# VH-VL binders against SWR1-complex protein 7 (SWC7), part 2

Target 1, 125 residues: SWR1-complex protein 7 (SWC7), of Kluyveromyces lactis (q6cpf9)
Amino acid sequence: MSTQNDSIALLLLQITLYHQQELAHADSSLSLDELLVEPIVDNTVVEKFTSHSMVQIYAPELAPLNIRSIKGLISDLFTNTNIQEPKNLITLANHYYSERLNYLQEEKIPELIQQMKDEYRKLAE

## First folded at step 1 (VH-VL)

Design c10 (framework fv_ecleralimab)
Fold by ESMFold2-Fast, scan of step 1:
Structure c10 (fold): chain C 125 residues (1-125), chain A 126 residues (1-126), chain B 107 residues (1-107)
Amino acid sequence: as target 1 above (125 residues)
Amino acid sequence: EVQLVESGGGLVKPGGSLRLSCAASGFTFSDYWMHWVRQAPGKGLEWVGHIKSKAYGGTTDYAAPVKGRFTISRDDSKNTLYLQMNSLKTEDTAVYYCTTSPLYKQLFGSGYFDYWGQGTLVTVSS
Amino acid sequence: SYELTQPLSVSVALGQTARITCSGDNIGSYYVHWYQQKPGQAPVLVIYDDSDRPSGIPERFSGSNSGNTATLTISRAQAGDEADYYCQSYDSSTWYVFGGGTKLTVL
């Protein structure tokens, strides 16, 4: 059970996804469907991810990463995640969210499941 | 099938230099971070250093005991990893292994060594 | 500098369960990986990310990691399990850190 890796991967995917949604909302010339497969990674994604408390506490080695490195992390997630659905930010995020829920339901107390759901829902808002 | 083949080991006097090579096949070498891990006779494993892929800047990091004396480099056109060892000491006597790590896991701080070569013995003695 | 401590040796009877520990300050906050090494051979990854098994590693190998101790568990021990076992983790100050190794003897 790669709990910490799955949580960090989910965090990166969620931050990237929300940024694409904000970009598509602000600029009607941008297709969200295209951005879900070929996301735009800029300093907003980097700053939000590297400054996040989960990264600061559980993966501090990721704090100094720049745009190129974060793009590489996202590319690695697209390459290395095996799912039946077509790969995009939503299907990848759903995969890691499901993996995290399965781990928490099997290995941890029910209170932890609710805490994780609340945190991920805050990212969606 | 992933294969890593080390070469270049041998006898060298204290203060001498030696260059090790690792020939890689069965994967896209240029995309992977590569590591050297060593093991002194009858002793445990010790990480020596790594070199990142070009996509991640091609930078190197070293364990404290070898920093300033050893240099890791790569030639992506030849699928080959190198370890240049200078100012060798008797405590550098070890089998040197070439290893690789999954990119995704390595970048998320859970780096582990999934493929290993057979190793090459370096003996530093007078 | 961060250090991982393993017992020098562990003995187990054929068919019984062996447990090899890896101790480190707050090790449960890091990922721990385990390697098996037989004489004259390169190490083989047997457990990664605390508890995951690589393809080809028998189900009788399992791992756990919490607090200050990570544990490799080998159930139904076989003669072929006799080997040196190393734990390994990551620390920002030393990068990749190995434990000193444990010799498993199957009696």
Scores: ipSAE 0.000, ipTM 0.538, lowest interface PAE 13.0, mean pLDDT 83

Design e01 (framework fv_enfortumab)
Fold by ESMFold2-Fast, scan of step 1:
Structure e01 (fold): chain C 125 residues (1-125), chain A 125 residues (1-125), chain B 107 residues (1-107)
Amino acid sequence: as target 1 above (125 residues)
Amino acid sequence: EVQLVESGGGLVQPGGSLRLSCAASGFTFSSYSMNWVRQAPGKGLEWVSYISSSGSTIYYADSVKGRFTISRDNAKNSLSLQMNSLRDEDTAVYYCARDLYYDSSGYYRGAFDIWGQGTTVTVSS
Amino acid sequence: DIQMTQSPSSVSASVGDRVTITCRASQGISSWLAWYQQKPGKAPKFLIYAASSLQSGVPSRFSGSGSGTDFTLTISSLQPEDFATYYCQQANSFPLTFGGGTKVEIK
């Protein structure tokens, strides 16, 4: 299975990243730099992700997943995301965030502007 | 040891230029957004500029827009600040700082967990 | 731009005192606030993020609270090494902005 879209992938990466930061801050023996490439995935990550409203609405097939399945999704993102930078939770999240910005700025915003122009032209006629 | 070391500060005349460098060691530099923060003699902290981990997103304080350019070289683990058209009010200690904060929008900003020792820039005739 | 106002600008205190520093944002910043400690001639030291989360290695006598526009840093029992200037900083939006600082001085 897969996250299916950039927004769900970004959500999973964000939840996982936040959890690593909290673990590293709570336990000084943990290296955040190491956790960014080999994250700890426990029931906190699973519960936060599977109960999230975005998952419930846009990816309900991901709601019943357990730790092993969520680890599989994260592993899949590390393997299949095509970036030039070394892969870690931060560079992967930045990639998906940038893809969403490009979609909005180069695809969606020009489309909305064109729709607005079309509406004004109809009023003028 | 996680460390940031600034260099390039000095005395310069109004209208002159300086290039500051920040050398990073002990962590994966390419995974972190970076900031420049300055402090005028006897004054408080003032944020100057931000650059994302990939270098694709850059922000400046209004006081330096058009005069300062932030850049990074992830292969060399270095951050730079090119300062042009320097003014008396640019006199300050300049710190480079690592930004580990990740918010729910997927944007890294805000909390500076590691700071360099600072480099002094004096703009005087 | 979000303006950060710290009060007081300075406070005189004795070892063992409870010290409270306030930071007010000109608009809502949720919990996106960090606190720093700076000693003379030194770079700032990171203390607290997300308004109330203590950085590893920071003594438990330091605590942060608040959300929205009103935030507080509390030192429950001031120690000799705590005499310093403290800064708040909002992380909600660019440009990032710092408070003016609060100097904690020996009484």
Scores: ipSAE 0.000, ipTM 0.536, lowest interface PAE 14.3, mean pLDDT 82

Design e02 (from e01 with heavy chain D99G L100G D103Y S104G Y107S R109L G110Y A111Y I114Y; framework fv_enfortumab)
Fold by ESMFold2-Fast, scan of step 1:
Structure e02 (fold): chain C 125 residues (1-125), chain A 125 residues (1-125), chain B 107 residues (1-107)
Amino acid sequence: as target 1 above (125 residues)
Amino acid sequence: EVQLVESGGGLVQPGGSLRLSCAASGFTFSSYSMNWVRQAPGKGLEWVSYISSSGSTIYYADSVKGRFTISRDNAKNSLSLQMNSLRDEDTAVYYCARGGYYYGSGSYLYYFDYWGQGTTVTVSS
Amino acid sequence: DIQMTQSPSSVSASVGDRVTITCRASQGISSWLAWYQQKPGKAPKFLIYAASSLQSGVPSRFSGSGSGTDFTLTISSLQPEDFATYYCQQANSFPLTFGGGTKVEIK
C-alpha cells in the first residue's frame, strides 16, 4: 500500500482507537482489550474520519462512506495486515505507524538531508 | 527534544486553591493526550487526571473529582490543573506527563513516555 | 478499579545481580502494562510498554514479560545506575493505576 493509503489507514485506526478508549472509560464493565478487538464505528467515528483534511485532500472517495463501509475497511485491515498477538486496534495502528515512520526515515528524511548536503557542497565550493 | 516544565506549586492552607501549569515544547502538543500524576512524600505514584489531545475528553481520579479541573491551550502549548478545596492528602509533587499520540504511537494511548520534573504542592496549616 | 500489587516492596542487590520484580493486576489487563524507573529526586522514566516492548534508549539488560494478571520486570545484570524505585502501571482502563513500587537498593 502507498504511503498515502498507509497514512489514511493510520488515521482511521487512531480515530477508532481514541473513540473506543473513551467508551471503555464510560462503561467500566468493558475492558480495553475486549473493546479494541471489535471496532465500534458510529457517527462520531464516521464524522471525524470523513471530515478530516487528510481524507478531503488525499482520499476524497472515502468522504461519502457510511458506518457499514468504514466497518468493512477496518475489518479488511485486520484480515490483510500481518501482525502478531495480541491482534487489536492498538497493535494494528502501531503497524501502520511503523510503516509511516519507516517511510519518513528511509525515504523522506534521507532525501531532505541529501538535498541539504548538495546545497552545502555547492556553496562551499 | 521533548520538554515539560511545571510551575505554580507552593504552600497553601486546607480549603485553599492553587493553579498548576505545564509548558510543553519540542513536539506537536495538540497531537498528544496529557496527564497529571502526583506523588506524596515517600509514597508511590498516583494518576490524577487525563485530557485528550483536543480537550474534549477529561477523566479524574475519584480522590480529586469535583475539586480539580484539568484544561489545555493548544495554541499556547500549555496544560493546567486548577485545584480547589485542597486537603492535607493532596500534598505531593505534581508531574505533567505526556500521553498517547492521537494519529499514531510507539508508546500507546495510556502510557506516560515523557515527564516534567514536577512542582511541589504542600497543604498544611 | 484495577489494583496493581507489586512485590517485593524492596530488594537489596549487588552490581551484576539478576533482579526480578513482579506486578499483579486484580483483573485481566492483557498486555497493557508499562514499567517506569524513578531515581531519588527525579521524575519517572519510561522503560517498557505493552508488557515486553523496550522503550527506545533503554538498555537491553531490562526486559519485561507476562500477560493477563501476572507480570515481571527483569534486570539481567544490575548496574550502579539501576539502583532506583520501579513502578508498574496498567493501561487497560480508567482510572489508570500504578503498583506500590519496588525499591532496588545496594546490598
Scores: ipSAE 0.000, ipTM 0.536, lowest interface PAE 13.7, mean pLDDT 82

Design e03 (from e01 with heavy chain D99E L100G Y102D D103F S104W Y108S R109T G110Y A111Y F112M I114V; framework fv_enfortumab)
Fold by ESMFold2-Fast, scan of step 1:
Structure e03 (fold): chain C 125 residues (1-125), chain A 125 residues (1-125), chain B 107 residues (1-107)
Amino acid sequence: as target 1 above (125 residues)
Amino acid sequence: EVQLVESGGGLVQPGGSLRLSCAASGFTFSSYSMNWVRQAPGKGLEWVSYISSSGSTIYYADSVKGRFTISRDNAKNSLSLQMNSLRDEDTAVYYCAREGYDFWSGYSTYYMDVWGQGTTVTVSS
Amino acid sequence: DIQMTQSPSSVSASVGDRVTITCRASQGISSWLAWYQQKPGKAPKFLIYAASSLQSGVPSRFSGSGSGTDFTLTISSLQPEDFATYYCQQANSFPLTFGGGTKVEIK
C-alpha cells in the first residue's frame, strides 16, 4: 500500500518526525540522529495519522491501518524515495515538501502553498 | 512573494530610544516565530531577540536584556523592537528574520530562512 | 552560552577550487547547526540546516557535514557567485549564537 500522493507521504513523515523528537526529548539516552533513520511507530503515530482530516478526505483507505501497515508505508518511503542526500526522516520529508511546493508553484496557486505550510506547521504544535 | 521589510533605523544619541518595525507579507505571519539579528560595521552576525508565533515566549541576548523589548501584532503582520538606553555598541544593521518552517528544520524552529534587507541604527555622541 | 568558532577567518581561492570551512561548538549541539551566505551590503541567505540538509534552491556544490561539536561546510567547485562571507549558527539552545564568519575572497 502506498501513501498515494506527496501530501500524504509528507503528513506521515512529519507526524513520525515530531513523535521521534518527543521521544528523544523524554529519554536522553535516545539519540535523535539515530531515531531519524530508525523510525518508531506506535499507537500515537497511528492514531494521529489515521484520524487526520487529510487522510479521512483524500486517502480514506489508509484510515483502518495498524502499526505494522504504517511501519510498512514508512519503510517503503525509505526504500523507494530517490534523493542525493543521506536518507532520514528530515531529508525524506524535505523531498516531499519540495515536490509539493514545486507542483503548486508551476500551477501558480499561491493560496494553496500558504495553506499547505500552515497545515504542516500545526502538526508540530 | 515572501518578504520582510525593516524600518525605523536612524541616528540617535547615547541614552536615546528607537523603535524598529518589520512588515511581513506573502505568508501567514501569525504561524511563524521571529528573530532580530544585528551586525555591527565590519563585524559578524549577533542574535538579539526571539518571539514565538503567539508572542507568549520571548528571549533576549544578555547584551540587550532590560533595554530592548520585542513584540508583535499578528493582526497587522508586524514585528517590533523597542530599543531604550542605547549605547555606542548597539550601532549596527538590524535584520528581522523569520524562523525556519517547522517542517524544514524538524522540531527545532531556531533556524532563520527568510531575512529582511536590514535597517541601520547609529548611536553616536 | 554556546560559543561558535569558525576557521579560517578568510580564505583566498580561485574559481574551480574546493573550499572547506570549519565550525566548532564549545559544547555538544547534536546536528542543530545552520550555514548562511552573506554578500557585501546584502542580508544573509539560508544555505544549510540540520548540519547537512540543503535548503531548496541551493546548488549541489554546497554540502555540510558533522555532528556534536565539529562541523564543516564544503564548496566542491567554487563559482564566481560564491565569493561571500559564510556563517554557522547553533540552533540547539538560547541564546542563539553565530560563528565569527569566514570570508571567501578572490585570489
Scores: ipSAE 0.000, ipTM 0.541, lowest interface PAE 11.8, mean pLDDT 83

Design e04 (framework fv_enfortumab)
Fold by ESMFold2-Fast, scan of step 1:
Structure e04 (fold): chain C 125 residues (1-125), chain A 123 residues (1-123), chain B 107 residues (1-107)
Amino acid sequence: as target 1 above (125 residues)
Amino acid sequence: EVQLVESGGGLVQPGGSLRLSCAASGFTFSSYSMNWVRQAPGKGLEWVSYISSSGSTIYYADSVKGRFTISRDNAKNSLSLQMNSLRDEDTAVYYCAKGRYLKYGSGWYFDYWGQGTTVTVSS
Amino acid sequence: DIQMTQSPSSVSASVGDRVTITCRASQGISSWLAWYQQKPGKAPKFLIYAASSLQSGVPSRFSGSGSGTDFTLTISSLQPEDFATYYCQQANSFPLTFGGGTKVEIK
């Protein structure tokens, strides 16, 4: 099973990415390329992440984290994720998305297909 | 005016150490990634090391990994390269180079360069 | 690692000539390529980024083109100050790599 942590990691990366895009759009002196490798984490990122329903329900221990702690989580994702592409928010998010998609295809989709085939077999009687 | 001024180069014996420094002015140093790029006498350019704006992300060329350490002090607008276990093949002019900001596309570019500092490792 | 191959290694040209330098990447790098100019005894100067975007202050006679693996730098009408060595650099992934350089010399 794709871990709860993989889903939370993807959420954090997405929220951080969207915030960097907003910052780069607001200030033309800021490079999205640089922000994708070294994102700015401020109260906007912290608030969006810690108040998200996924965090509130599945990872409530992360809700009280501050800016320094969230920076640490992002830093850990950069350090601990092994990919061939250069590490940035987009390539890291794509990695976790692919892991999640592979899990669904390998573990869950075959079960659902078999259930559906069984139902159609009964119907075709 | 953006300026990068390198110092610390010199003559050193194989196995010796040198510490290079780069003093930055004319831009918000803490907002930009920094790099070291070298050039051996009569040869082309070779990227050596990268450090992100905060210092949290660091990369090295395989030829220097484990021997060189890049660091920065954002309060002092300075970049450093600690060079240990120097070899003859490390003889080069070492350039401090500033990372560039772009609106679109990925890319690691060097928009400003220092004048270079010469490192000579004796045979 | 991405290898960058420049050709030719040197070009002899006269003022007013059109000069073309090519750069080939060993794998796709999209448009993430830069060109630099280096005069003897000087640091490199940033000319072009993202394959075709001219850095502010660079004369319009310089142009870049290409994407994927094949790239070109063109100087439409060579001037005396253009005699230098030119380097391409892939900006796609670490380790960052440069081409071997092309020396544009007078004849």
Scores: ipSAE 0.000, ipTM 0.517, lowest interface PAE 20.0, mean pLDDT 84

Design e05 (framework fv_enfortumab)
Fold by ESMFold2-Fast, scan of step 1:
Structure e05 (fold): chain C 125 residues (1-125), chain A 124 residues (1-124), chain B 107 residues (1-107)
Amino acid sequence: as target 1 above (125 residues)
Amino acid sequence: EVQLVESGGGLVQPGGSLRLSCAASGFTFSSYSMNWVRQAPGKGLEWVSYISSSGSTIYYADSVKGRFTISRDNAKNSLSLQMNSLRDEDTAVYYCARGSPLWEYLRKGYFDYWGQGTTVTVSS
Amino acid sequence: DIQMTQSPSSVSASVGDRVTITCRASQGISSWLAWYQQKPGKAPKFLIYAASSLQSGVPSRFSGSGSGTDFTLTISSLQPEDFATYYCQQANSFPLTFGGGTKVEIK
């Protein structure tokens, strides 16, 4: 129906964003502001993304991807997402979140909207 | 040098069958999704079918669903389209088109390289 | 299914002209839009992706813009090799769909 690419993009961006926040918290020499535009992608990002239930069920072809491939996907999101705001993990994630939310609003399914918010909040925490 | 070469087109009567092939070279075929796109004489482009790099995910246009079968052989770098129960409206040039590599999954709906096309004419 | 509407269906232009082609989606497709160029008897050529990103090797006189439902392809100074049919295509959702095409003809 709608936004297949947007759903996968949002998941990847949220997992990557959360990881950058954890890295900056653990190592004070790392600037979160810099990581938001040039994120570090390691096995933690790869494992969390490829093992996620959304990927396992709806995009199983992404499950065997490695660090190089995931870096490529993130690079593509920076290139392919056209927004007015400066591009970083937060502004990109907000864009895809808004696209997904608009689809759910159109369907008028309040419970699914709430479930989505709860699920992404878990990734951020 | 990326190359896609289609073959198998021809003249066939309504209700007949035809098998198209696409030979790929110059890139790691097993890493890319593949598509068939057709164009009727004097008309625009129409997407026909998609197959993922592994062959596990397949999509069809409603107009061909149940009649056409897309498949691939990664060992032979070959893409195929089996066309059954052909109709006059299936008359078109059929293009083999490369989708996205595994590491660019979000680009799976774009076609960066196309073959020369093979002509299928369904006429009674 | 997402319907793609192109306008105009044809345009007559001279070398050096600025040519603008528009494409409208029946529902929001974010920036998941590509443009293709097709010359008579040839396969389509990938021109622009993500609404505004130029494919490697494509001349800078080509540019794309838009998001959501309204998109534009612009050729800033038409060259002899640019006389062709141009197609937009949404990559947001399956089934993938193309616009009807815009033929750019010699005046």
Scores: ipSAE 0.014, ipTM 0.644, lowest interface PAE 8.1, mean pLDDT 87

Design e06 (framework fv_enfortumab)
Fold by ESMFold2-Fast, scan of step 1:
Structure e06 (fold): chain C 125 residues (1-125), chain A 124 residues (1-124), chain B 107 residues (1-107)
Amino acid sequence: as target 1 above (125 residues)
Amino acid sequence: EVQLVESGGGLVQPGGSLRLSCAASGFTFSSYYMNWVRQAPGKGLEWVSYISYSGSTIYYADSVKGRFTISRDNAKNSLSLQMNSLRDEDTAVYYCARVKYDILTGYYKAFDYWGQGTTVTVSS
Amino acid sequence: DIQMTQSPSSVSASVGDRVTITCRASQGISSYLAWYQQKPGKAPKFLIYAASSLQSGVPSRFSGSGSGTDFTLTISSLQPEDFATYYCQQYNSYPLTFGGGTKVEIK
């Protein structure tokens, strides 16, 4: 995937996860374990996601999406993300978080490697 | 000089297991994504599996998911593929391949260096 | 899965000829496309990435073009060492997929 798409996927999963946690806290009849597999998507999730600065700046085409479209995006993430663990909001978010973390580390590690290569090349001169 | 050397291939019966290894040298192995790609006799290339530089992110082709396990040992500069429940359609030359990295533009999920390949034959 | 279709499956050519190989993706892949050369009994060799970027050490007679779904590999003046099978590969999304290959044969 694109790094931007991974970041947007992670954002959507995190917003959805936090909302499920808030719902389960407010209503003891709701099972968080069940919501992690079949999350409730309402206008709170839609508003938080579509108004987020990352969406406004990097994915403005997603700003006009409604509940059905956002549910579709979440469903696509459940269907298309390849992980061995049972799929739920936490395991999916962990996957995209790991991808994002790896991207950041790869930017920094290659920079350090290049600095070392530059130093060794200067020694050879 | 970048080198990747595969080993562990051989003849095995259907339902059997094999472990492939790939020995890396000439580069900082722990900083690169690695892949396995296979090629059946007289056929084209088929991607098999991916592993991130840390080993935390792993992907498999649907045809091998649940049967094959990719792993790496960064201290030993080695990549492994554990193949279980082998089928006749797994018969192929297996290549380990390094993901291209460019310091200015980052990673490309394309393979700039390949090993010589190791042959796996699944036959009764 | 994104299907990659190469055409032609084989082409007969002479040294000095201009050879064009086409690769088509079943959906848009932007410029996330690579090209490889494979000689009989050998591992593939990396030629091109990002649809048009030539890998260091690859002769300038090789060039790539295209974006979205239609891509082309061109060899401007075929040399004896260029007789091989060529593969395209998309890296827009997993699973990574290859074209079926195009064999460039001596006439």
Scores: ipSAE 0.000, ipTM 0.511, lowest interface PAE 21.0, mean pLDDT 84

Design e07 (from e06 with heavy chain V99G K100P I103Y L104V T105W Y107S K109R A110L; framework fv_enfortumab)
Fold by ESMFold2-Fast, scan of step 1:
Structure e07 (fold): chain C 125 residues (1-125), chain A 124 residues (1-124), chain B 107 residues (1-107)
Amino acid sequence: as target 1 above (125 residues)
Amino acid sequence: EVQLVESGGGLVQPGGSLRLSCAASGFTFSSYYMNWVRQAPGKGLEWVSYISYSGSTIYYADSVKGRFTISRDNAKNSLSLQMNSLRDEDTAVYYCARGPYDYVWGSYRLFDYWGQGTTVTVSS
Amino acid sequence: DIQMTQSPSSVSASVGDRVTITCRASQGISSYLAWYQQKPGKAPKFLIYAASSLQSGVPSRFSGSGSGTDFTLTISSLQPEDFATYYCQQYNSYPLTFGGGTKVEIK
């Protein structure tokens, strides 16, 4: 459970996926199936990602990244994420979404409950 | 250059206490998950404890739960392990280890940089 | 808990030899397996993650393979600096567990 990294990875994959869907809708010469495995990364993806509140607050070191660096991050997700399904933006996003959901259920919610209990215990003496 | 430097190890009697420290430099400490991993003399590696970047999520191996407390001070770039009720089987070299910052499932469960280790000997 | 079993416990080899080390998980861990190298008196060094992905700076003679429960680390042509103990680690679930180690020693 690398929670912040998984959340940032999911964000990047979702932004990239949505952009591919918009490009394919606007230009019938583009195959969405092909874009799902070799996405187009342009200034729209970069601006949406680097200006996102999650990046600004939790990963400000990623804010200065350019197109080349963002392509590198997406390439890393394709190379390093091990899933049984063929790798594409949808299957990768689903993987990170599932990891985040598991973290919330198994970890973050119990953590928040524990924080509440600790705070109450402290104040109640 | 990423550096992790452990200190606080020593000889202690069974039932005693020790506090280990790990000084981090060369990276943004507050952005990384941290771990303690130990190794008994002539034996293999054993994961001991994990702490999230904020300090709000903590895990312990069953063998140390209730006796050890992991903590961190992000303002001082420091990781600590408070060890109470020490037993002879706690004798080991204790390593401070960093989880990698990447976008791969389970990345924080890996150990990309390790300190030199500090030796804890529990003996009468 | 997921138990990690390494074999052999030790292997004697000569420079230039091909060395193969195996690691078996007590339950399926997909590809969530890492390999570490530890030289005497030193901290472990991160070598491989995701069963087969080599860390930057690790020589290409090292390779990993496998998925599910059976994994292999191979050193294609052993060099003098490769004499060390190697550990596998599963990172599929807590608690994190390591294999018992395989000592690659000079013949």
Scores: ipSAE 0.000, ipTM 0.530, lowest interface PAE 13.0, mean pLDDT 84

Design e08 (from e06 with heavy chain V99D K100E D102W I103G L104S T105D G106Y Y107L K109Y A110G F111M Y113V; framework fv_enfortumab)
Fold by ESMFold2-Fast, scan of step 1:
Structure e08 (fold): chain C 125 residues (1-125), chain A 124 residues (1-124), chain B 107 residues (1-107)
Amino acid sequence: as target 1 above (125 residues)
Amino acid sequence: EVQLVESGGGLVQPGGSLRLSCAASGFTFSSYYMNWVRQAPGKGLEWVSYISYSGSTIYYADSVKGRFTISRDNAKNSLSLQMNSLRDEDTAVYYCARDEYWGSDYLYYGMDVWGQGTTVTVSS
Amino acid sequence: DIQMTQSPSSVSASVGDRVTITCRASQGISSYLAWYQQKPGKAPKFLIYAASSLQSGVPSRFSGSGSGTDFTLTISSLQPEDFATYYCQQYNSYPLTFGGGTKVEIK
């Protein structure tokens, strides 16, 4: 199981977060504040996550996962991530982003830090 | 004792409305996803609607989409189904059923607690 | 939508018989399949989740197997209380869909 990899957890949270933002923008009946705590996981989230290069290269065992499995992974992140802030997609993503950034800084790998920031920017677009 | 009890069924004419209720007791209702499932006379089970533990995520079967509205009141431990524009084919016993706990393992799923059902008959 | 097809629609059996019920999904659902038992006039009872995991309190004569698109429910030695209709249900994606049911009747 690769759910302990901070970069894969971050990727899943980012994809899920940006999808919720897109859904709330497209449908005024959906509250982003509510989706941040209880996200909608559909085929768009599954396809974006499982087809991502990070998953294909570093976590290929996650590539065949479906909606229920991905929903379960997100649920696991909500229950198992220890943060002081209220848990939602934003606070969880920020936690894993900070953990990954701190790790890369301590390992003195500036090019990987830049790659991480670029991927984050790309998902936000 | 973990229990679900439905009410609100009855006889209604085509185009009419009914509101079904489901009273939960013996467990932390606010921690569970909930379903409505129906069964037409002599037929099989048909899933109708789903609502998340907070009430923010809702799904409907295509056959009822736009006509039925699922809702919950966690303070009152109750689940509701507002049924509008009823059709002959909506005639069924309607069950409320407890779904997964919000923090469950991703492989665990089962509607493990069901109500006794409430009968809806749409007839002229 | 994922269509669930059960076979047979009914089976006549005697106490002590081995009964096998099959369930086929129109697309891959991994192991996201549950089985339910329903007796006349009663609500369904949850038997199996994740295709093969017995719910607590379900007798060991019940077993489930399969993955992907083809699944089976087996009752190894039918008891009087097992005469009922059995339903499979996929929980891979919404809408949730049930099979048409298999009625296990007295021979």
Scores: ipSAE 0.000, ipTM 0.531, lowest interface PAE 16.5, mean pLDDT 83

